# VHH binders against Imidazole glycerol phosphate synthase subunit hisH (hisH): the designs that were tried, part 33

Target 1, 214 residues: Imidazole glycerol phosphate synthase subunit hisH (hisH), of Cyanidium caldarium (Red alga) (q9tlq8)
Amino acid sequence: MKNIGIINCGMGNLHSVSNAISNIGFNPVIINASKDLVSFACSALVLPGVGSFDLAIDRLEKKNLIEPVKLWIQEDRPFVGICLGLQLLFEGSDEGSKPGLKIFNGYVSQFKHSLVKKVPHMGWNKLYFNRFNTIDNLVPHYFHYDLQPWAYFVHSYYIEPKDCYTFNTTSLTFYGKQKIVSSISYNNILATQFHPEKSGLFGLFILKRFLSSY
Key: E = the ipSAE of ESMFold2; O = the ipSAE of OpenDDE; V2 = 0.75 times the mean of E and O plus 0.25 times the DockQ between their complexes.

## First folded at step 18 (VHH)

Design t8 (from s8 with Y106E; framework vhh_4orz_3; at its last look DockQ between E and O 0.79; V2 from the best seeds 0.00; counts 0 for: pae E 2.8 > 2)
Fold by ESMFold2, look of step 18:
Structure t8 (fold): chain B 214 residues (1-214), chain A 122 residues (1-122)
Amino acid sequence: as target 1 above (214 residues)
Amino acid sequence: EVQLVESGGGLVQAGGSLRLFCAASGFTFSSHFMAWLRQAPGKRREWVAMINTGGYTDYADSVKDRFTISRDNAKNTVSLQMNSLKPEDTAIYFCAAEVWFDDEGEFYTDYWGQGTQVTVSS
């Protein structure tokens, strides 16, 4: 059984993520400091979260986790970003002043009421896939298992990549008139705007598929 | 302004060949997946061939081994070589960028051209 580190930035429901990791056959461990990564010998790292971009960065700084997370990614070790965890991989947020982890180019923007009637985007919504860039090559297995590619969303902000040349967009979702990037991949990074831990069998399949590769 | 302009369509007898061209402008061509779509009379629009930014290709089953998609990033063009044409290949062919599919077979694309007619006679 492999240990999967779940970063505690104080910005999400770690219980749901822990349960999902357990249900797919891995051992979830909570990461509060860089020493936890070593002492638990984690095989993969999960950065979950909802809410404020700046607050999450501040809390990661206070826990001295910024550089260890960047190093983890630079060493091409398995990493999953969920909701806020996707957003933190980018340069920053339109309404904030704190820099993100700057793994990818782009910014985080709030939904505008001219494009959507309700903020936050909350509830089940469908994913669109390109035949080449899929969530960890999910498409061949999706067609085989006939899984419904619907996921649970709860967020008020979405990523606006500057250039898509440094990562693969693996799914899109539409909310009102707003097209959003609902998942990305690059090397051993999988990051989703939706919550796979709350997305039923489809969400668990995504996590299992990715984490079982390591 | 994004523009996709198709050319090369026409009338051809069954078993013949045509080469379609698409000239693209107004966006960073090398960073976009490109595709050919078609719409036959009385049918929904369907995808025919796709080529990603790395040059990998995929084809609908009905055209596999008969059609070849290619791209030239220096000229901002996409081509579709169509061989062994059949009457069922008769359709308006569209150049498209960034085609995305849902679970019901519906798709979204960021950009479409005006299309070029291909007619294959018995």
Scores: ipSAE 0.369, ipTM 0.703, lowest interface PAE 2.8, mean pLDDT 86
Fold by OpenDDE, look of step 18:
Structure t8 (fold): chain B 214 residues (1-214), chain A 122 residues (1-122)
Amino acid sequence: as target 1 above (214 residues)
Amino acid sequence: EVQLVESGGGLVQAGGSLRLFCAASGFTFSSHFMAWLRQAPGKRREWVAMINTGGYTDYADSVKDRFTISRDNAKNTVSLQMNSLKPEDTAIYFCAAEVWFDDEGEFYTDYWGQGTQVTVSS
């Protein structure tokens, strides 16, 4: 059974993510330091999180996990970013002053009160897909599986990728009048603004399909 | 400012052919999926064809094997070759940038043009 490393930056629901990983047939292991990556022989990494952008960066720095994560991604090893984990992949955030991992070009922006009624975006919301962008053929399969394309969101900021379509945007979601990129699938990276671990069978399907492709 | 300008529409007899063109500007054309939509009188706008950045194409069942979508990234254009036209194909045809679907087949698009009228007579 393949080990999936869950990066502990102290910001995520490690228990829920671990349960999700287990439910789809993998073995979740908690990553607290770089040595853990070697010790557990992880097949993939998951970076979960909800909360402060700067605090997450600080904790990753203190644990000396910034460079190992970047190296992991650069080596084309499978990587999953969830919610804050997605946001940390970018250059920075309106939420803080610390630089992100700069895996993707772009910025994390605060919701505009002129476009949304309340912040944060919380609860179940619909995903939109195009006919070609897939997570290992997720979209074609999605239409055949009769899965409900709803996911669970908890976030006060949203990503604004520089030329987002070059990053293989996988899904869009609308919150009020704000269009948000709700997921990206780019090479070895799956990143979701929603929480697949809290998104029922659909969320588990997405995780399983991605992780099983490696 | 994003602009999509359609051309090539007109009146044609059933069984005839037309080629529609769309000139795009104001965005990175090569980085976006392009599509054609149409709206017949008294009906909802429907998706017709789509082409991704790599040239992969898809079509609505109603036009499959009759219509062909293509793109020229050097010219920022997308085309729709329509063969074996039927009266049911009569509609205003719109060029669109990015089309996204929900599970019910409803779709969202970022941009679309003013449209070009296609009329197929019996």
Scores: ipSAE 0.667, ipTM 0.833, lowest interface PAE 0.6, mean pLDDT 90
ESMFold2 (binder alone), look of step 18: mean pLDDT 81; pTM 0.802

## First folded at step 19 (VHH; framework vhh_4orz_3)

Design u1 (from t3 with S104D; at its last look DockQ between E and O 0.68; V2 from the best seeds 0.00; counts 0 for: pae E 2.1 > 2)
Fold by OpenDDE, look of step 19:
Structure u1 (fold): chain B 214 residues (1-214), chain A 121 residues (1-121)
Amino acid sequence: as target 1 above (214 residues)
Amino acid sequence: EVQLVESGGGLVQAGGSLRLFCAASGFTFSSHFMAWLRQAPGKRREWVAMINTGGYTDYADSVKDRFTISRDNAKNTVSLQMNSLKPEDTAIYFCAAEVWFTGDEFYTDYWGQGTQVTVSS
């Protein structure tokens, strides 16, 4: 059974993600240090998170996991970012002052009160897919086109990519009048603003299909 | 300002052919998916054909093997070759950018004013 490393930045639903990983047939292992990556011979990494951008960065720094994660991604090893994990891939956030991982160009922005009723965006919401995006390889056709694909969201900020050439926008979601990028993919990276671990069979299927592809 | 301007529509007999054109401006054309949509009288708008940035294409089942979508990034144009036209193809055809789907509905960032295509029996 393949080990899937779940990066512990202290900001996430480690238990929920672990359960999801286990349910889809993988062995979840918690990553607290760089040595854990080697010790557990992880096949993929998951960076989950809900909460403060800066706090997550600080915790990753304290655990010396920033560079190992960057290297992991650079080496084209499977990587999944969830919610805050997606946001951390960018340059920075309105939520804090710390730099992100800078894997992708862009910034994490606060919702505009003129466009949304309430912050945070919390609960089930619809996903919109493009027929040519990478998610088509990860999501069954009936989820994509025949059934309403829903995912679970918990976030107060959203990504604003500067360069759409460095990744594929795999899904959009509308919160109020705000269009948000709800997932992206690029090579070995799948990152979602929604929580696949809390998104029923749809979310589990996406995770399983992605992780099984490596 | 984003602009999509369709042309090439008209009246044609069943079994005939038309070629629609769309001129795009106001955005980085080469980095966007392009599509053709259509709306018949009394019916909801439906997608017809799509082409991604790499030139891959997809078609609605109703037009598959009859219609061909293509793009010219140098000219910022997308075209729709329509062959073997049927009366049921009668509609206003819209050029669109970035079409996204969820279940039985779709979203698009931009679309033009459309061009009328009428196929007589």
Scores: ipSAE 0.670, ipTM 0.840, lowest interface PAE 0.6, mean pLDDT 91
Fold by ESMFold2, look of step 19:
Structure u1 (fold): chain B 214 residues (1-214), chain A 121 residues (1-121)
Amino acid sequence: as target 1 above (214 residues)
Amino acid sequence: EVQLVESGGGLVQAGGSLRLFCAASGFTFSSHFMAWLRQAPGKRREWVAMINTGGYTDYADSVKDRFTISRDNAKNTVSLQMNSLKPEDTAIYFCAAEVWFTGDEFYTDYWGQGTQVTVSS
């Protein structure tokens, strides 16, 4: 059973993510400091989160986890970002003033009331895939017959990438008239705006397929 | 402003060949997946062929081995070589970018006006 490190940024969602990881056959371990990555010999790292961009950055800084997470990603080690964990990979957010991890170019923006009727975007919504990305290849063909390409969302902000040549957009979702990037991949990074740990069999299958590659 | 302009359609006899062209402008062509869609009278629009940024291709089963999609990033063009044409290939053919699927449906923001292909006999 391989150890999957779940970064504790103090923002909740750890229980749901931990249970999902356990349910798909891996051993979840909580990461509170960089030494935990070595001590548990983690094979993959999960950055979850729901809530404030700035608070998450502050707590990662206090735990001295900013640089270890950046190095983990730069060394092309398996990484999953969930909801806030996707957003933290970008340059910053309208939600606050702190810089993100700056793994990718782009910014996190607030939903505009001219395009959506309610904030937050909360509940089940469908995913759109293309045929050439890894998550699309794993999901539409298999799930067309057994599972639906729906996922659970709860967020008030969404990513606006500045360019699309440094990563793959792996799914899109529409909320009102707002098109959102609902997942991305790059090398050994998978990051989703939705919560795979709360998205039923579809979400568990995505996590299992990704994590089983290591 | 994104524009996709198809050309090369026409009337052709069954068993014949036709090459469609699509001129693209208003975006960074080399960074987008391109596709051909088609719509026969009274039918829903369906996917025909796709080509990614690296040149890898995929085809609908109904046209596999008969149609070839290609792209020229220097000229910002996509083409569709259609061989061994059948009457059921009769449709309006659309050039598209950024085609996305949800179950049995697909979505694209960018497609052109289309070019008519009619296969007789």
Scores: ipSAE 0.413, ipTM 0.701, lowest interface PAE 2.0, mean pLDDT 86
ESMFold2 (binder alone), look of step 19: mean pLDDT 81; pTM 0.810

Design u2 (from t3 with E105D; at its last look DockQ between E and O 0.74; V2 from the best seeds 0.00; counts 0 for: pae E 2.2 > 2)
Fold by ESMFold2, look of step 19:
Structure u2 (fold): chain B 214 residues (1-214), chain A 121 residues (1-121)
Amino acid sequence: as target 1 above (214 residues)
Amino acid sequence: EVQLVESGGGLVQAGGSLRLFCAASGFTFSSHFMAWLRQAPGKRREWVAMINTGGYTDYADSVKDRFTISRDNAKNTVSLQMNSLKPEDTAIYFCAAEVWFTGSDFYTDYWGQGTQVTVSS
């Protein structure tokens, strides 16, 4: 059984993520310090998150997890970012003043009232994929069965990537007139603005296919 | 201002060949996936061929092995070589960028006004 490390930044749905990981056949383990990565011999790392950008960064700093997480990603080891965990990969956020992990170029911006009427973006919404650079090659399956993937969103901020040459947008979503990059990939990184752990069988399929690929 | 300008359309007899071109401007061409779409009289618009930033291609089943998409990032152009043309290939052909799919529907930020291709029996 493979151990999947779930980072405890105090701002995530640890129970929901742990339950999803268990349901798809992996052993979830909670990461509170860098030594836990070694002692559990984790095969993949999940950075979940719901809440404040600055508080998540502060908690990671207090646990001395900033550099271990960056090293994990730099070593090209399997990594999943969920909601706030996607946003933390960027340079910073309108939500706060702390710098992000700076894995990717770009910024996290607040929704503009000229483009959307209700904040947060909350509820089920559909995903658009290109036929290339798909979430773990799920797109060919969905095209064959003519299925529209839907996922659960709850967020007040969205990523604005700057230099797409370093990663690939894997899905888009539309909320009001705002186009949202709803998922990205880079090497062994999968990061989603939606919550796969709350997105029913579709969300579980995404996690299972990604984590089973390694 | 993003512009996609198609050219090379015309009348051709069945079995013939035609090459379409698309000149792109107003965006970073090398950072975008490119595609050809078409719309026949009385039918929904459909995708025909796609090419990613690295040059990998994909085709609709109806045109596979007959059509070839290519791109020139230095000239900001996309082309579609169409061989063994059939009357059912008659359509307005559109150059498009950033084509994204949800089920059988698709979305694109940018497309041109199109060029007419007419294949006579």
Scores: ipSAE 0.382, ipTM 0.684, lowest interface PAE 2.2, mean pLDDT 86
Fold by OpenDDE, look of step 19:
Structure u2 (fold): chain B 214 residues (1-214), chain A 121 residues (1-121)
Amino acid sequence: as target 1 above (214 residues)
Amino acid sequence: EVQLVESGGGLVQAGGSLRLFCAASGFTFSSHFMAWLRQAPGKRREWVAMINTGGYTDYADSVKDRFTISRDNAKNTVSLQMNSLKPEDTAIYFCAAEVWFTGSDFYTDYWGQGTQVTVSS
């Protein structure tokens, strides 16, 4: 059974992610240090999180996991970012002042009060996919456009990429009048603003197909 | 400002052919997938054809093997060759950029004013 490393940045939902990974037939292992990556012979990494951008970065720094994670991604090893994990891939956030991992160009922005009724965006919401650069490759075919898949969200910020050349926007979601990028994919990277671990069969299938591809 | 301007519509007999054109401006055309939509009187707008940045195409079942979508990145144009036209193809045809789907519904940020296509029996 393949070990899947779950990076512990102390931002919660570790238990939910671990359960999801286990349910889809993988062995979840918690990563607290760089040595854990080697010790557990992880096949993929998951960066989950709900909470403060700066706090997550700070905790990753304290655990000396920033560079190992960057190297992991650079080496084209499978990587999954979930919610805050997606946001951490960018340059920074309105939520804090610390730099992100800078894997992708762009910033994490606050919701505009003129476009949304309340913050955070929390609960089930539907995903929109394009026909070509979509998360369809990572989900069963019957979850294609016809079923109108929904996912579970809990976030107060959203990503604003500077350009669309560095990754593929795989899904959009509308929160109020705000259009948000709800998932991206690029090579070895799958990153979602929604929580696949809390998104029923759809979320589990996404994780399983992605992780099984490596 | 993003602009999509359709042309080429008209009246044609059943079994005939028509070629639609769309001129795009105001965005990086080559980095966006394009689509054709249509809306018949009293019916919901539906997608017809799509083409990605790499030139791969997809079609609605109703027009598959009859319609061909193509793009010219140098000219910022997308076209729709419509063959074997049927009266049921009568609609206003819209050029669109980046159509996103959810179930039976879809979203697009940009579309043109449309061009009327009428197929007589």
Scores: ipSAE 0.728, ipTM 0.859, lowest interface PAE 0.5, mean pLDDT 91
ESMFold2 (binder alone), look of step 19: mean pLDDT 80; pTM 0.805

Design u3 (from t3 with Y56E; at its last look DockQ between E and O 0.76; V2 from the best seeds 0.58)
Fold by OpenDDE, look of step 19:
Structure u3 (fold): chain B 214 residues (1-214), chain A 121 residues (1-121)
Amino acid sequence: as target 1 above (214 residues)
Amino acid sequence: EVQLVESGGGLVQAGGSLRLFCAASGFTFSSHFMAWLRQAPGKRREWVAMINTGGETDYADSVKDRFTISRDNAKNTVSLQMNSLKPEDTAIYFCAAEVWFTGSEFYTDYWGQGTQVTVSS
């Protein structure tokens, strides 16, 4: 059974992600240090998180996981970012002052109160997909086009990419009058603003299909 | 400002052909998916055809094998060749950029004013 490393930045719901990984037939292992990647012979990494951008970066730094994660991604190894994990891939956030991983160009912005009723965006919301996006390879057509695809969200910030062609926007979601990029894909990377581990069969299927591809 | 300007519509007899054109400006055309939508009187707007940045195409079942979408990135244009036209193809046709789908619904950021296509029996 393949080991899937779940990066512990102290901000994630490790338990729910671990359960999701286990439910789809993989062995979840918690990554607290770079040596764990080797020790557990991880096939993929998951960076989950809910909470403070700066705190997550700080914890990753303290655990010396910033460079190993960057290297992992650069080596085209499978990587999944969830919620805060998606946001951490960018240059920075309105939530804090620390730099992100800078895997993608862009910034994480706070919701505008003029566009949304309340913050955070929390609960089930529907996803919009493009027929040509890589998500077509990750999501069954009935989830994509025949049935209303829903995912679970809990976030107060959203990504604002500078260069949209450096990755594939795989889904959009509307919160109030705010359009948000709810998932992206690029090569070995799948990153979601929603929580696939809390998104029922749809979310589990996405995770399984992605992780099984490697 | 994003602009999409359609042309080429008109009156045609059933079985005839038309070619629609769309001139795009105000955004990086080559980096965006393009599509054609249509809206018949009393009906909701529906998507007709799509073309991605790589030139791959997709079509609604109702127009498959009859319509062909193409793009010219050098000229920032997208076209729709419509063959074997039917009266049920009568609608206002819209050029659109970045169409996204969820179930039976779709969203697009930009679309033009449209061009009227009328197919007589």
Scores: ipSAE 0.621, ipTM 0.822, lowest interface PAE 0.6, mean pLDDT 91
Fold by ESMFold2, look of step 19:
Structure u3 (fold): chain B 214 residues (1-214), chain A 121 residues (1-121)
Amino acid sequence: as target 1 above (214 residues)
Amino acid sequence: EVQLVESGGGLVQAGGSLRLFCAASGFTFSSHFMAWLRQAPGKRREWVAMINTGGETDYADSVKDRFTISRDNAKNTVSLQMNSLKPEDTAIYFCAAEVWFTGSEFYTDYWGQGTQVTVSS
């Protein structure tokens, strides 16, 4: 049974993510310090989270996890970012002033009331996929082309699709008139704005496919 | 202003060939994947072929092995070589940028006015 490290940045959702990892046949372990990565011999790393961008960065810094997480990704080791964990991979956020992990160029944006009626974006929403990126390998043909895959969202900030993100963007979602990045894939990174741990069989399937490929 | 302008359509006998062209302007062409869509009378618009920024291609089952999509990033053009044409290929063909799929449906912000292809017999 492989150990999957779940980074504890002190912000909710650890229980749901742990349960999802167990349900798909892996052993979830909570990472509170860099030594936990070595001690548990983790085969993959999950960065979950909801809430404040700056607070999450501060807590990762206090736990001395910033550089170990960046090194993990630089070594092309399997990594999953969920909700806030997707957002932390970018340069920063309209929500705060702290720098992100800067794995990807770009900034997390605040929803504009002129384009959306309610914040947060909360509930089930459909995903749009392109046919060339990694999530196509994680979503069998019949899910991708024959069913409208839906996922569960709860977030107040988002990544806007940019021209330079077409290679890395694996799915889009529309909330009101705002187009948002709902998932990205790059090397051994899978990151979603939605919560796969709360997205039913679809969400568990993409986690299982990703984690099983290593 | 984003513009996609199709050309090369016309009347062709079954078994014949046509080559469609799309000239793109008003955006960074090399950073976007491109596609051809088509719409026959009374039918839903369907995707036909796609090509990403690196030149990888994908095709609808109905045209696979008969149609070839290609792009020229220096000229901001995409083309569709259509061989062994059949009457069911009769449609208005549209050039599109950034086509995204949800089930059998798809979305795109940018598509052209279209060019008519009519295959007789």
Scores: ipSAE 0.428, ipTM 0.721, lowest interface PAE 1.9, mean pLDDT 86
ESMFold2 (binder alone), look of step 19: mean pLDDT 80; pTM 0.804

Design u4 (from t3 with S104K; at its last look DockQ between E and O 0.65; V2 from the best seeds 0.00; counts 0 for: pae E 2.005 > 2)
Fold by ESMFold2, look of step 19:
Structure u4 (fold): chain B 214 residues (1-214), chain A 121 residues (1-121)
Amino acid sequence: as target 1 above (214 residues)
Amino acid sequence: EVQLVESGGGLVQAGGSLRLFCAASGFTFSSHFMAWLRQAPGKRREWVAMINTGGYTDYADSVKDRFTISRDNAKNTVSLQMNSLKPEDTAIYFCAAEVWFTGKEFYTDYWGQGTQVTVSS
């Protein structure tokens, strides 16, 4: 059984992510400091999060986790970002003033009420994927039984990658008139704007397939 | 401005062959998945063939082993070799980029004006 490190940004919902990791056959361990990565010999790292961009960055800084997380990713070790954890991989956010981890070029923008009627984007919504991306490859058989993949979203900000969306984009979602990049995959990074831990069988299969690859 | 311009369509007898071409401009071609779609009279648009940035391909069951998609990143072109054509292949064929699926539905950021292919019995 492999240990999966779940980074503690001081936000709620760690138990939901831990339960999902347990349910798919891995051992979740909570990471509060960089030494925990070594002590638990984690084979993959999960950066979850709900809430404030700046608060999450501040919590990671206080725990001395910024550089260890960047190093983990630089070493091409398996990494999952969930919701806020996806957004933190970018340069910064309309939500705050702190820089992100700057793993990817681009910015996190607030929804415009001219394009959407309700903020936050909350609830189940469809995913669009191409036939070659990592998300499609992770759950090919599941869609034999369900022709439309749905996932659970709760967020007020969305990523705007600076370069080509297709190069790193694995799924799209439409909310009102706004097109959203709903997941990305690059090397050994999987990051989703939706919450796979709250997205039923689809979400669990994605996590299991990704984590089982390492 | 993204442009996808199809050519090579025409009238052909059943069992014959055609090769379609698509010239692409206005985006970084080598970084995008490309596809061919088609729409027969009175039917919904359907996907036909796709090719990713690395040259891996996928085909609809109805055209598998008869059609071959390929790309030339130096010329910014994608082509569709269509062999053993059947009257059922009669349609307008569209070149497309970045085709995204949700079940039977799909979304495409860009596609062209199309080129007519007519297969006579």
Scores: ipSAE 0.415, ipTM 0.702, lowest interface PAE 2.0, mean pLDDT 86
Fold by OpenDDE, look of step 19:
Structure u4 (fold): chain B 214 residues (1-214), chain A 121 residues (1-121)
Amino acid sequence: as target 1 above (214 residues)
Amino acid sequence: EVQLVESGGGLVQAGGSLRLFCAASGFTFSSHFMAWLRQAPGKRREWVAMINTGGYTDYADSVKDRFTISRDNAKNTVSLQMNSLKPEDTAIYFCAAEVWFTGKEFYTDYWGQGTQVTVSS
């Protein structure tokens, strides 16, 4: 059974992600230090998170996990970012002052009060897919085109990519009048603004299909 | 400002052919998916064909093997070759950028004013 490393940023949904990983047939292992990556011979990494951007960065720094995670991604090893984990891949956030991992160009922005009724965006919402994006390979056709796919969201900020060439936008979601990039993919990276671990069979299927591809 | 301007529509007999053109401006054309949509009188707008940035194409079942979508990034144009036209193909055809799907509905950022295609029996 393949070990899937779950990076412990101390932000929220660690147990939910662990349960999801177990449910889809993998062995979740908690990563608290760089040595854990080697010790557990992880096949993939998951960066989950709900909460403060800066706090997550601080915790990663304290655990000396920033560079190992960046190296992991650079080595084209499977990586999953969830919610805050997606946001951390960018340059920075309105939520804080610390730099992100800078894997992708862009910034994490606060919702505009004029466009959204209430913050945070919380609950089930619809996903829109492009027929040619990478997630098309990760989502069953009936979820993609026949059934309206829903995912679970809980976030107060959203990503604003600066460069459309560095990754593929794999899904969009609308919160109020705000269009949200709800997932991206690039090579070994899958990152979602929604929480696949809380998105029923759809979310589990996406995780399983992605993790099983490596 | 994003602009999509369709042309090439007209009246054609069943079994005939038309070629639609769309001129795009106001955005980085080469980095966007392009599509053709159509709307018949009294019917819901539907997608017809799509082409990604790499030139891969997809078609609605109703037009598959009859229509061909293509793009020219150098000219910022997308075209739709329509062969073996049927009366049921009668509609206003729209050029669109970035079409996204969820179940039975779709979203698009931009579309033009459309060009009328009429296929007589």
Scores: ipSAE 0.691, ipTM 0.845, lowest interface PAE 0.5, mean pLDDT 91
ESMFold2 (binder alone), look of step 19: mean pLDDT 80; pTM 0.811

